# VH-VL binders against q0aze0, part 328

Target 1, 268 residues: q0aze0
Amino acid sequence: MKIILVNNRFKENTEKKAQEIAGQLSALNVEVIIDNGLDEPYAGTVDFIMVLGGDGTMLRAARRYGQRAIPVLGVNMGTVGFLSNIEINELAEYLPLILREEYSLEARMMLEVAVFQQQSLLTRVFCLNELLLRSNSPRMLSFALEISGQKLEPYRGDGLIVSTTTGSTAYSLSAGGPIADPQLDAFIVTPVASHIINKRPLVVSPEREISLHLLEEREAIIGIDGQIKMDFGAENRVLIKRAPHPLLMVNLKAKPFFTSIDRSLQRQ

## First folded at step 14 (VH-VL)

Design BB39 (framework fv_ragifilimab)
Fold by OpenDDE, second read of step 15:
Structure BB39 (fold): chain C 268 residues (1-268), chain A 122 residues (1-122), chain B 113 residues (1-113)
Amino acid sequence: as target 1 above (268 residues)
Amino acid sequence: QVQLVQSGAEVKKPGASVKVSCKGSGYTFTGYYMYWVRQAPGQGLEWIGVINPDSGGTTYNQKFKDRATMTVDKSISTAYMELSRLRSDDTAVYYCARGHEYETYLDYFDLWGQGTLVTVSS
Amino acid sequence: DIVMTQSPDSLAVSLGERATINCKSSQSVLYDYDNKNYLTWYQQKPGQPPKLLIYWASYRESGVPDRFSGSGSGTDFTLTISSLQAEDVAVYHCQQYWSTPLTFGQGTKLEIK
């Protein structure tokens, strides 16, 4: 068995833990690759991915490895989040199950985001949470939203979020989007501070395609999972589709989503 | 050994064109954005543009949009930058540079070519 | 365009002493979502291309000595060499990668006094 340990090089505690776990796994004749984000993604074949840290690390891991149809386990290291399945202190208990491949998988839809400069593709990214279009100034944006060729009325506001159901509890939630069942595949289109007060979030079929472009010369940015940033101007277009492959999240421990979110909301 | 190797020095007359090459090795060429930056003698660095070596997508500095053309030949892991209608003030060392991230072109450069001196004189 | 301004244009520092170079951006390069500053520093020795020194304003590239450090946030940034060494003689450049066009400071020439 070969396992990738994904951690964050900027978080020393996760680096140390990765090395420790690597040693333990090696002692069990498991081949281990550590990915702390410093180098390019490991290109070789692997059987399992273990993410050490919080939601941010999971998002990065999803972008790096999500296309490879490899089981991904989130191991929380003292942070609050929705993407980890077990705690670091539980790893020893569940390690035998991992090695025997006795776990269930939950498929999570990802986004395929393509950013164009006129007709040229600048970048293509797969992401687990969301794409954000946001003004880069105090001024509102004017932009066009098209869904499967249907052109909606122009949007005016600070921006727009296109999120997966997984991402519904992230920035989309802060912007007033609905909480979605992670077992459901759908796009959530959430306006950010829309000039039209009655502009409501849209729940869109994963079979549809979403396109965005600005209607005026303004400075804007594209944000992906809150970690990737790109410029977005009048000459740019964004196409959003369902990624061809979902992220395969490992379920070792039952984690009730709705109970967790309800508790989280009570704290706010 | 991860490196970028550029073509040799060029001497051109005003109005001519120059095409500089940059060959990447030791890494996945199509996995990183390639940037072009120039430096006039005794001056600072100036960004010319960026290209996605996989898709061919480009973004130029507006200053060079009408004169610079970036291309790639993936089969030989080589990027090209052509600058037309050369002027004396185009005299500079031209660098290719690799972005650190593959997900965005808004990036810093972790690998540089050795530079190509382009001299424009009558 | 974001204008990057370094200060000073040149400085001479004695061996073993601290060198400080400043870089100011015309607008903030801090991303409020990930709380990262899109600012990098390069070292360029005569006849050589720039070399990556600091990225995300405060993180040292692999192989960079501990005496180099980056600090600052928003619009004001500083590169510090705690104890100047002979091999540190170079031109130093700051660069923002917040938005296109990517822009650099004018450079700061560091010499030994």
Scores: ipSAE 0.741, ipTM 0.904, lowest interface PAE 0.9, mean pLDDT 94
Fold by ESMFold2-Fast, scan of step 14:
Structure BB39 (fold): chain C 268 residues (1-268), chain A 122 residues (1-122), chain B 113 residues (1-113)
Amino acid sequence: as target 1 above (268 residues)
Amino acid sequence: QVQLVQSGAEVKKPGASVKVSCKGSGYTFTGYYMYWVRQAPGQGLEWIGVINPDSGGTTYNQKFKDRATMTVDKSISTAYMELSRLRSDDTAVYYCARGHEYETYLDYFDLWGQGTLVTVSS
Amino acid sequence: DIVMTQSPDSLAVSLGERATINCKSSQSVLYDYDNKNYLTWYQQKPGQPPKLLIYWASYRESGVPDRFSGSGSGTDFTLTISSLQAEDVAVYHCQQYWSTPLTFGQGTKLEIK
């Protein structure tokens, strides 16, 4: 068995813990690759990915490895979050089940985001939560939104979010989007401070293709999972579609989504 | 091990073109964006552009867009920057630099080539 | 375009003393979504390419001595060398990677007095 341990190099505790866990797994004849984000993703075949950290570390793991159809387990290191399944102090208890491959998998859709500079492909990335288009100045954006070739009336406002259902509790929620069951496959299109009084979030088929481009030269930004940021001008176009593979999340322990979100909302 | 190696110094006449190469080794060449930066003698750093070495997609500084061409040859892990219609004020050390984060377009530079001095004089 | 302005243009500091270099951007380079400042500091010695010191305004690159630190947010940034050593004589450059074109400050030359 070969396992990738993903951690955050900027969290001293997680780096040290990753080394400890790697030693324990090695003693059980498991080959371990540590990915702390410093180097490129491991290119070889692996059987399992263990993410040590919070939701941010899981988002990075999903971006790097999510398209390989490998089981991914989120192990919480102390922060609250929605993407971890067990706590670090529970790992020893669940490790035998991991090694025997005795767990269930939940598929979580991902986005494929392609940004073009005129005719050339500038970047292609995959993400678990969302793509955010927003203004980088006090000036409102004017932009075109097409859904499967259907041109909508121009959007005017501070921006737009295209989210997965997993991302429904992230930035889309803050912008007024619905809370979606993450087992549902759908795009959620949520306006950010729209000029149009009754503009509502859209929930559309994940088989749709969504494209965005600016109608006027403005200072705008594209953000992906709150971790990748790039500028976006009138010469750019972005194309969003369902990624070829979902992230396969490991379930070892019941973590009911609706009870968790309900509790989180009542704390505020 | 992980390094960027550039071609040697060039002396050109005004109006000529120069093509600087930058060979990457010790990492997956197509996985990191490549940037070009120049520095005139005694002056600050000036960004020329960036290229995605996998797709060939480019973004240029508008100042250089009409004269600079960035390309890559993936088979030999080499990036090129060609600057045409050279002027005396193009005399500078030209650097290639690699972005830090795998497949990230706008990034900081953690690895730099040694530099290529291009002198433009009659 | 984002204009980066460094101060001072040159600075002379005694060995063992603190050196402070400032960098100002013409607009904010703080991304409020992830709370990161898209600003970096490079050290450049004569005849050498720039070397990364600090990224995201305050994160020290691996291998860089802890006497180097970065601070600031939004538009005003500072590079501090807490106890100057002889090998620190160099030109220091700040850079934004918030938007294209990527831009650098004019550089600050640090010398021993």
Scores: ipSAE 0.794, ipTM 0.888, lowest interface PAE 1.0, mean pLDDT 90

Design BB4 (framework fv_ragifilimab)
Fold by ESMFold2-Fast, scan of step 14:
Structure BB4 (fold): chain C 268 residues (1-268), chain A 122 residues (1-122), chain B 113 residues (1-113)
Amino acid sequence: as target 1 above (268 residues)
Amino acid sequence: QVQLVQSGAEVKKPGASVKVSCKGSGYTFTGYYMYWVRQAPGQGLEWIGVINPDSGGTTYNQKFKDRATMTVDKSISTAYMELSRLRSDDTAVYYCARGHEYETYLDYFDLWGQGTLVTVSS
Amino acid sequence: DIVMTQSPDSLAVSLGERATINCKSSQSVLYDYDNKNYLTWYQQKPGQPPKLLIYWASYRESGVPDRFSGSGSGTDFTLTISSLQAEDVAVYHCQQYYRTPLTFGQGTKLEIK
C-alpha cells in the first residue's frame, strides 16, 4: 500500500506530525510519500491520500490529485472547516480501518476551468469549490454569460461566481448564493453585487458548459479556489465544465452537514 | 539538480533579432509557467512576458508585444524568447525564471537562469 | 500598471546594525479572496541573477537567514535586516505579482558603512 500525506509547508506543526505518521505507517509496511507543497505532485500510482490540515490544504490536494480517482481523507489539525472527516487525535483509532479499506466514499464533483487568450489556451485547471470573476477596480464589469450556447442578457456588476455544490458554503454563500446539499451535482451561478435587480443565482445541470467574457475592457481577475489568480481582460474567455472525475472523499464517521452549517450561520 | 540554463552572450547590430534559450532540468518542464525578465546595466528588472510551457499560451508586457516572441520546445524542455528590431537601449541581461507553484499563472520566481547578456551596438 | 517605488535608492549601514528598505505600490496588492499580499523581495549580487528572499510579503524562502524579515500589507511594505552581515551587501528588489504586467521597484543598493 502506498499513501500520500499532504500537508502545509508553512505550518511547522503539520510537518512534524506528517513525519510521525509516516513513521507509524512505515512500521506497518506502508510506503509513504510526503507532499508538503514544495515539489510537483507525485506522479506514481498510489492507493490513498491523507490530507493533514484545513480546507485550504484539501483544496490544494483536490487540484493536484482529485482527477486520479484515489480515496482522499481530510484529517483536521485544529482549523475549523467543512472538508475534513476526522480529527488528528482520532487518527490512531481509524488507521486500522483505513489499512483494511473499511470506509465509504462520497463523490464530489469538480470544475474544469479553461482560460483562453484569443484562440490560445492560456491555462486549464481543476477546482473543488469555485471560479470567481471579479472587478479589480471601482468600475463595474459588463460581461457575457453563455450556458450551453444560450446567450443570456449582459451582466453588469462586480462579478460572478461559478460554484460546485461543495463550494456552496464557500465564497458563493458570502455573495448570497444558496446552501446546497453536497451530495447533489449542480453548478451554482451567483452574481457578485449585480446592478441589474432581477439577476438571481442560478442552479443548473452539471452537464452544461458555461462561458464568460468581458464586453468592454476593464481590470478583472479570475480566482480559482482562492489558490490560482489570473488577469482577465476583453481578449480573454473562460470555459467551465464538469471535470471528468469527481473527488472521492473518504467517510470514516458520519458528519452532520446540515446541523453544522445551521450552527455556523447562527454564530455570525 | 533543479536548474535553468540559458544560452551564451550575444552581440547584435541595431535592427537585428536575438533569440535566447532557456533549458529546464530536474523538474516537469510543462508543469510550471516560464517568465522572461531583463535588466539593463545598472538598472532595475523589467518583465517581458510569461508562457505556459504545456499549451504554448502567452501573455506579453504591452511594451514588448510587437517585438517579443516566446515559444517552447517540450521535447527538449527548452523555452525561447526572441526580440526583434533591436535598439541600443535593448542592451541588457535577459533572464528566464520559473514560477514556484505547480500550474500557477501569477506567481513568484524561485528559480532563475544565469542570465544572457545581449549587447546591441553599432 | 502597478508602479513599484523603493526607498531609499541606496543606503549604508554599519555591520551588526539594522537595515530597512521600503517598497510602495501604486495600488493594493492584497487579494481579499485569499488574504495574501502578492509581493516578493529579491537579493541580487553583482554578476548574479536575483535570489528569492521573501514571498507573500512576509514568508522567508527556505535557507534565508532569520535576520531577514518582510512586513506590511496593501500598498506599503518593508524589508528588514536586523543585524547586517558583510555578505548582505547587494541590491534588493521588490516585485508585485498581483497582476500583469509584473512590475519591480527600481532597486535599493545596500552598502557597509
Scores: ipSAE 0.753, ipTM 0.880, lowest interface PAE 1.2, mean pLDDT 90
Fold by OpenDDE, second read of step 15:
Structure BB4 (fold): chain C 268 residues (1-268), chain A 122 residues (1-122), chain B 113 residues (1-113)
Amino acid sequence: as target 1 above (268 residues)
Amino acid sequence: QVQLVQSGAEVKKPGASVKVSCKGSGYTFTGYYMYWVRQAPGQGLEWIGVINPDSGGTTYNQKFKDRATMTVDKSISTAYMELSRLRSDDTAVYYCARGHEYETYLDYFDLWGQGTLVTVSS
Amino acid sequence: DIVMTQSPDSLAVSLGERATINCKSSQSVLYDYDNKNYLTWYQQKPGQPPKLLIYWASYRESGVPDRFSGSGSGTDFTLTISSLQAEDVAVYHCQQYYRTPLTFGQGTKLEIK
């Protein structure tokens, strides 16, 4: 068995833990690759990905390895989040199950985000949470939203979020988007401070395509999963589709999503 | 060894064009954005543009948009930068540089070519 | 465009002493979405291309000595060499990659006093 340990190079505690776990796994004749984000993603074949840290580390791991259809386990290291399944202190208990491949998988839809400069593709990214279009100034944006060829009325506001159901509890939630069941595949289109007061979030079929472009000469920013930043101007277009492959999240331990959400909301 | 190797020095007359090459080795060429930066003698660094070696997508500094053309030949892991309508103030060392991340072109440069001196004189 | 201004243009520092170079951006290069400063420092020795030194304002590139450090946030940044060595003689450049066009400072020439 070969396992990738994904941690965050900027989190020293996760680096140390990765080394420790690597040693333990090696002692069990498991081949281990450590990915702290500094180097290129490991190109070789692997059987399992273990993410050490919080939601941010999981998002990065998803972008790096999600297209490879490898089981991904989130191991929380004392942070608050929604993407980890077990705690670091539980790893020893569940390690035998991992090695025997006795776990269930939950498929989570990812976004395929393509950013164009005129007709040329600048970048393509697979992401687990969301794409954010936002003004790069205090001024509002005017932009066009098209869904499967249907052109909506021009949007005017600070921006727009296109999120997966997984991402519904992330930035989309802060912008007033609905909480979605992570077992559901759908796009959530959430306006950010729309000029139209009654502009409502849209829940869109994963079979549809979403396109965005600006209607004015204005500087904007594309954000992905709170970790990627790109420029977005009048000459740019973004196309959003369902990624061809979902992220395969490992379920070793039952985690009641709705109970957790309810508790979280009561604290806020 | 991971490296970028550029073509040799060029001497051009005003109004001519120059095409500089940059060959990448030791890494996945199409996995990283390639940037072009120049430095006039005794001056600071100036960004010319960026290209996605896989898709061919480009973004230019507006200053060079009408004169600079970036291309790639993926089969030989080589990037090209052509600058037309050369002027004396285009005299500079031209660098290719690799972005650190593959997900965005808003990036810093972790690998540089050795530079190509382009001299424009009548 | 974001204008990057370094200070001083040149400085001479004795061996073993601290060297400080400042870089100011005309607007903030702190991204609130990821809470990172899109600022990098390069070292350039004569006849050589720039070499990556610091990224994300405060993180050292692999192989960079501990005496180099980056600090600051928003619009004001500082590169510090705690104890100047002979091999540190170079021109230092700051660069923002917050938005295009990517822009550099004018450079700071560091010499031994």
Scores: ipSAE 0.740, ipTM 0.902, lowest interface PAE 1.0, mean pLDDT 94

Design BB40 (framework fv_ragifilimab)
Fold by ESMFold2-Fast, scan of step 14:
Structure BB40 (fold): chain C 268 residues (1-268), chain A 122 residues (1-122), chain B 113 residues (1-113)
Amino acid sequence: as target 1 above (268 residues)
Amino acid sequence: QVQLVQSGAEVKKPGASVKVSCKGSGYTFTGYYMYWVRQAPGQGLEWIGVINPDSGGTTYNQKFKDRATMTVDKSISTAYMELSRLRSDDTAVYYCARGHEYETYLDYFDLWGQGTLVTVSS
Amino acid sequence: DIVMTQSPDSLAVSLGERATINCKSSQSVLYDYDNKNYLTWYQQKPGQPPKLLIYWASYRESGVPDRFSGSGSGTDFTLTISSLQAEDVAVYHCQQYFSTPLTFGQGTKLEIK
């Protein structure tokens, strides 16, 4: 068995913990590849991916490995989040189940984002939560939104979020988007501070293609999963569609989504 | 090991063109953005542009857009930067550099070529 | 365009003493969604390409000695060498990668007194 162990070396003691876990797995005759984010993604075949960290580390792992149809387990190391299944102090208890492949998989849709500079493809990325288009100045954006070739009335406001259902509890929620069951496949299109009366969030089929471009010369930014930043100007166009493969998340322990989000919304 | 190796020094007349090559080895060439930066003698660094080696997509500094052309040949892991209509003030060391993030071109450079001196004189 | 300005243009420091180099951006290079400063520092010795020292304003590149540190946020950044060694003689450059065109400071030449 070959496992990729993903960690974030910039978090307190995570590199040391990753080495300890790698040693434990090696003692059980498991081959371990460490991915701490500094080198390119491991190109070989692997059987399992273990992510040590919070939601941010899981988002990075999903972008690097999510399209390979490999089981991915989130192991929380302190920060409470939505994308981890077990806690680090529970790992020893669950290791035998992992090695015997005794777990279920939950499929989570991902976005494929293609950004063009004029007519050339500058960037193609995958993401688990969302794409955020926003203004980088006090001036509002004016931009065109097309859904499967249908041209909507121009948008005017601070920006737009195109989210997966997994991302419904991230930036889309803060902008007034609905909370979606992550078992559903759908795009959620949420306006950010729209100045057009009655611009509401849209829930659309994951088979649709969404395109965006600016109608005025403005300073704008594209953000992906809150981790990747790109310029977005009048010469740019972005195309968003469902990624070819969902992220396959390992479920070792029942983690009730609805009670977790309900509790989170009551915090101050 | 992981390295970028550039072509040798060039001496050109004003009005000519120069094409500098940059060969990557020891890493997945198409996985990282490739940047071109120049440095005139005793001066600071100046960004020319960036290319996505996988797609061939480019973004240029507006100052160089009408004279610079960046291309890649994926089969030999080599990037090229051609600068046309050379002037004496184009005399500089030209560097290729690799970005660290594979998902964006807004990046810092963790690997640099050795540099190619281009001298433009009559 | 974001303009990067370094100070001083040149600095002479005795061996073992502290060296500080400043870099100012004409606009904030702090991205409020990821709370990161899109700023980096390079060291360049004569006849060599620049070498990465510090990225994300304060993270030290692997293999870079502990005496090098980066600090600051938004528009004001500092590179500190806590105890200067002979091999630290070089030109130091700051760079922003918050937006294109990517821009560099003019460089600061560090010499032994």
Scores: ipSAE 0.783, ipTM 0.888, lowest interface PAE 1.1, mean pLDDT 90
Fold by OpenDDE, second read of step 15:
Structure BB40 (fold): chain C 268 residues (1-268), chain A 122 residues (1-122), chain B 113 residues (1-113)
Amino acid sequence: as target 1 above (268 residues)
Amino acid sequence: QVQLVQSGAEVKKPGASVKVSCKGSGYTFTGYYMYWVRQAPGQGLEWIGVINPDSGGTTYNQKFKDRATMTVDKSISTAYMELSRLRSDDTAVYYCARGHEYETYLDYFDLWGQGTLVTVSS
Amino acid sequence: DIVMTQSPDSLAVSLGERATINCKSSQSVLYDYDNKNYLTWYQQKPGQPPKLLIYWASYRESGVPDRFSGSGSGTDFTLTISSLQAEDVAVYHCQQYFSTPLTFGQGTKLEIK
């Protein structure tokens, strides 16, 4: 068995733990690759990915490895989040199950985000949570939203979020988007501070395509999972589709999503 | 050995064009954005543009948009930058540089070519 | 465009002494979501290309000695060499990658006093 341990190089505690776990796994004749984000994603074949940290680390891991159809386990290290399945102190207990491949998988839809400069593809990214279009100034954006070729009325506001159901509990939630069952495949299109007060979020079929472009010569920003930043101007357009492959999240421990979200909302 | 190797020095007359090459080795060429930066003698660094070696997508500094053309030949892991209508103030060392991240072109550069001196003189 | 301004343009520091170079951006290069400063420092020795020194304002590139450190946030940044060594003689450049066009400072020439 070959396992990738994904951690965050900027969090020393995760690095130390990764080294420790790597040693333990090696003692069990498991080949281990550590990915702290410093180097290229590991290109070789692997059987399992273990993410050490919080939601941010999981998002990065999803972008790096999600297209490879490898089981991904989130191991929480003292943070609050929705993407981890077990706690670091539980790892020893569940390690035998991992090694025997006695776990269930939950497929999570990802986004395929394509950003164009004129008609040329500038970048393509797969992401687990969302794409954010946001103004880079105190001024409102004017932008066009198209869904499967259907042009909606021009949007005016601070921006727009296109999220997966997984991402519905992330920035989309803060912007007033609905909470979605992560077992459901759908796009959540949430306006950010729309000039039209009654502009409502849209729940869109994953079979549809979403396109965005600015209607004015203004500077905007594209954010992906809150970690990737790109400029977005009048010469750019973005196309959003369902990624061809879902993220395969390992489910070792039952996690009550709706109870958890309810608790989280009570804390706010 | 991860490296970028650029073509040799060029001497051009005003109004001419120059095409500089940059060959990447030791890494996945199509996995990283390639940037072009120049440095006039005794001056600071100036960004020219960026290209996605996989898709060919480009973004230019507006200053060079009408004169600079970036291309790639993936088969030989080589990037090209052509600058037309050369002027004396285009005299500089031109660098290719690799972005650290593959997910965005808003990046810093962790690998540089050795530079190509382009001299424009009548 | 974000204008990067370094200070001083040149400085001479004695061996073993502290060297300080400042870089100011015309607007903030701090991303509010990830709380990272999109600022990098390069070291350029004569006849050589720039070499990555510091990224995200305060993180050292692999192989960079501990005497180098980056600090600051928003619009004001500082590169510090705690104890100047002979091999540190170079031009130092700051660069923002917060937005296009990517822009650099004018450079700071560091010499031994």
Scores: ipSAE 0.768, ipTM 0.908, lowest interface PAE 0.8, mean pLDDT 94

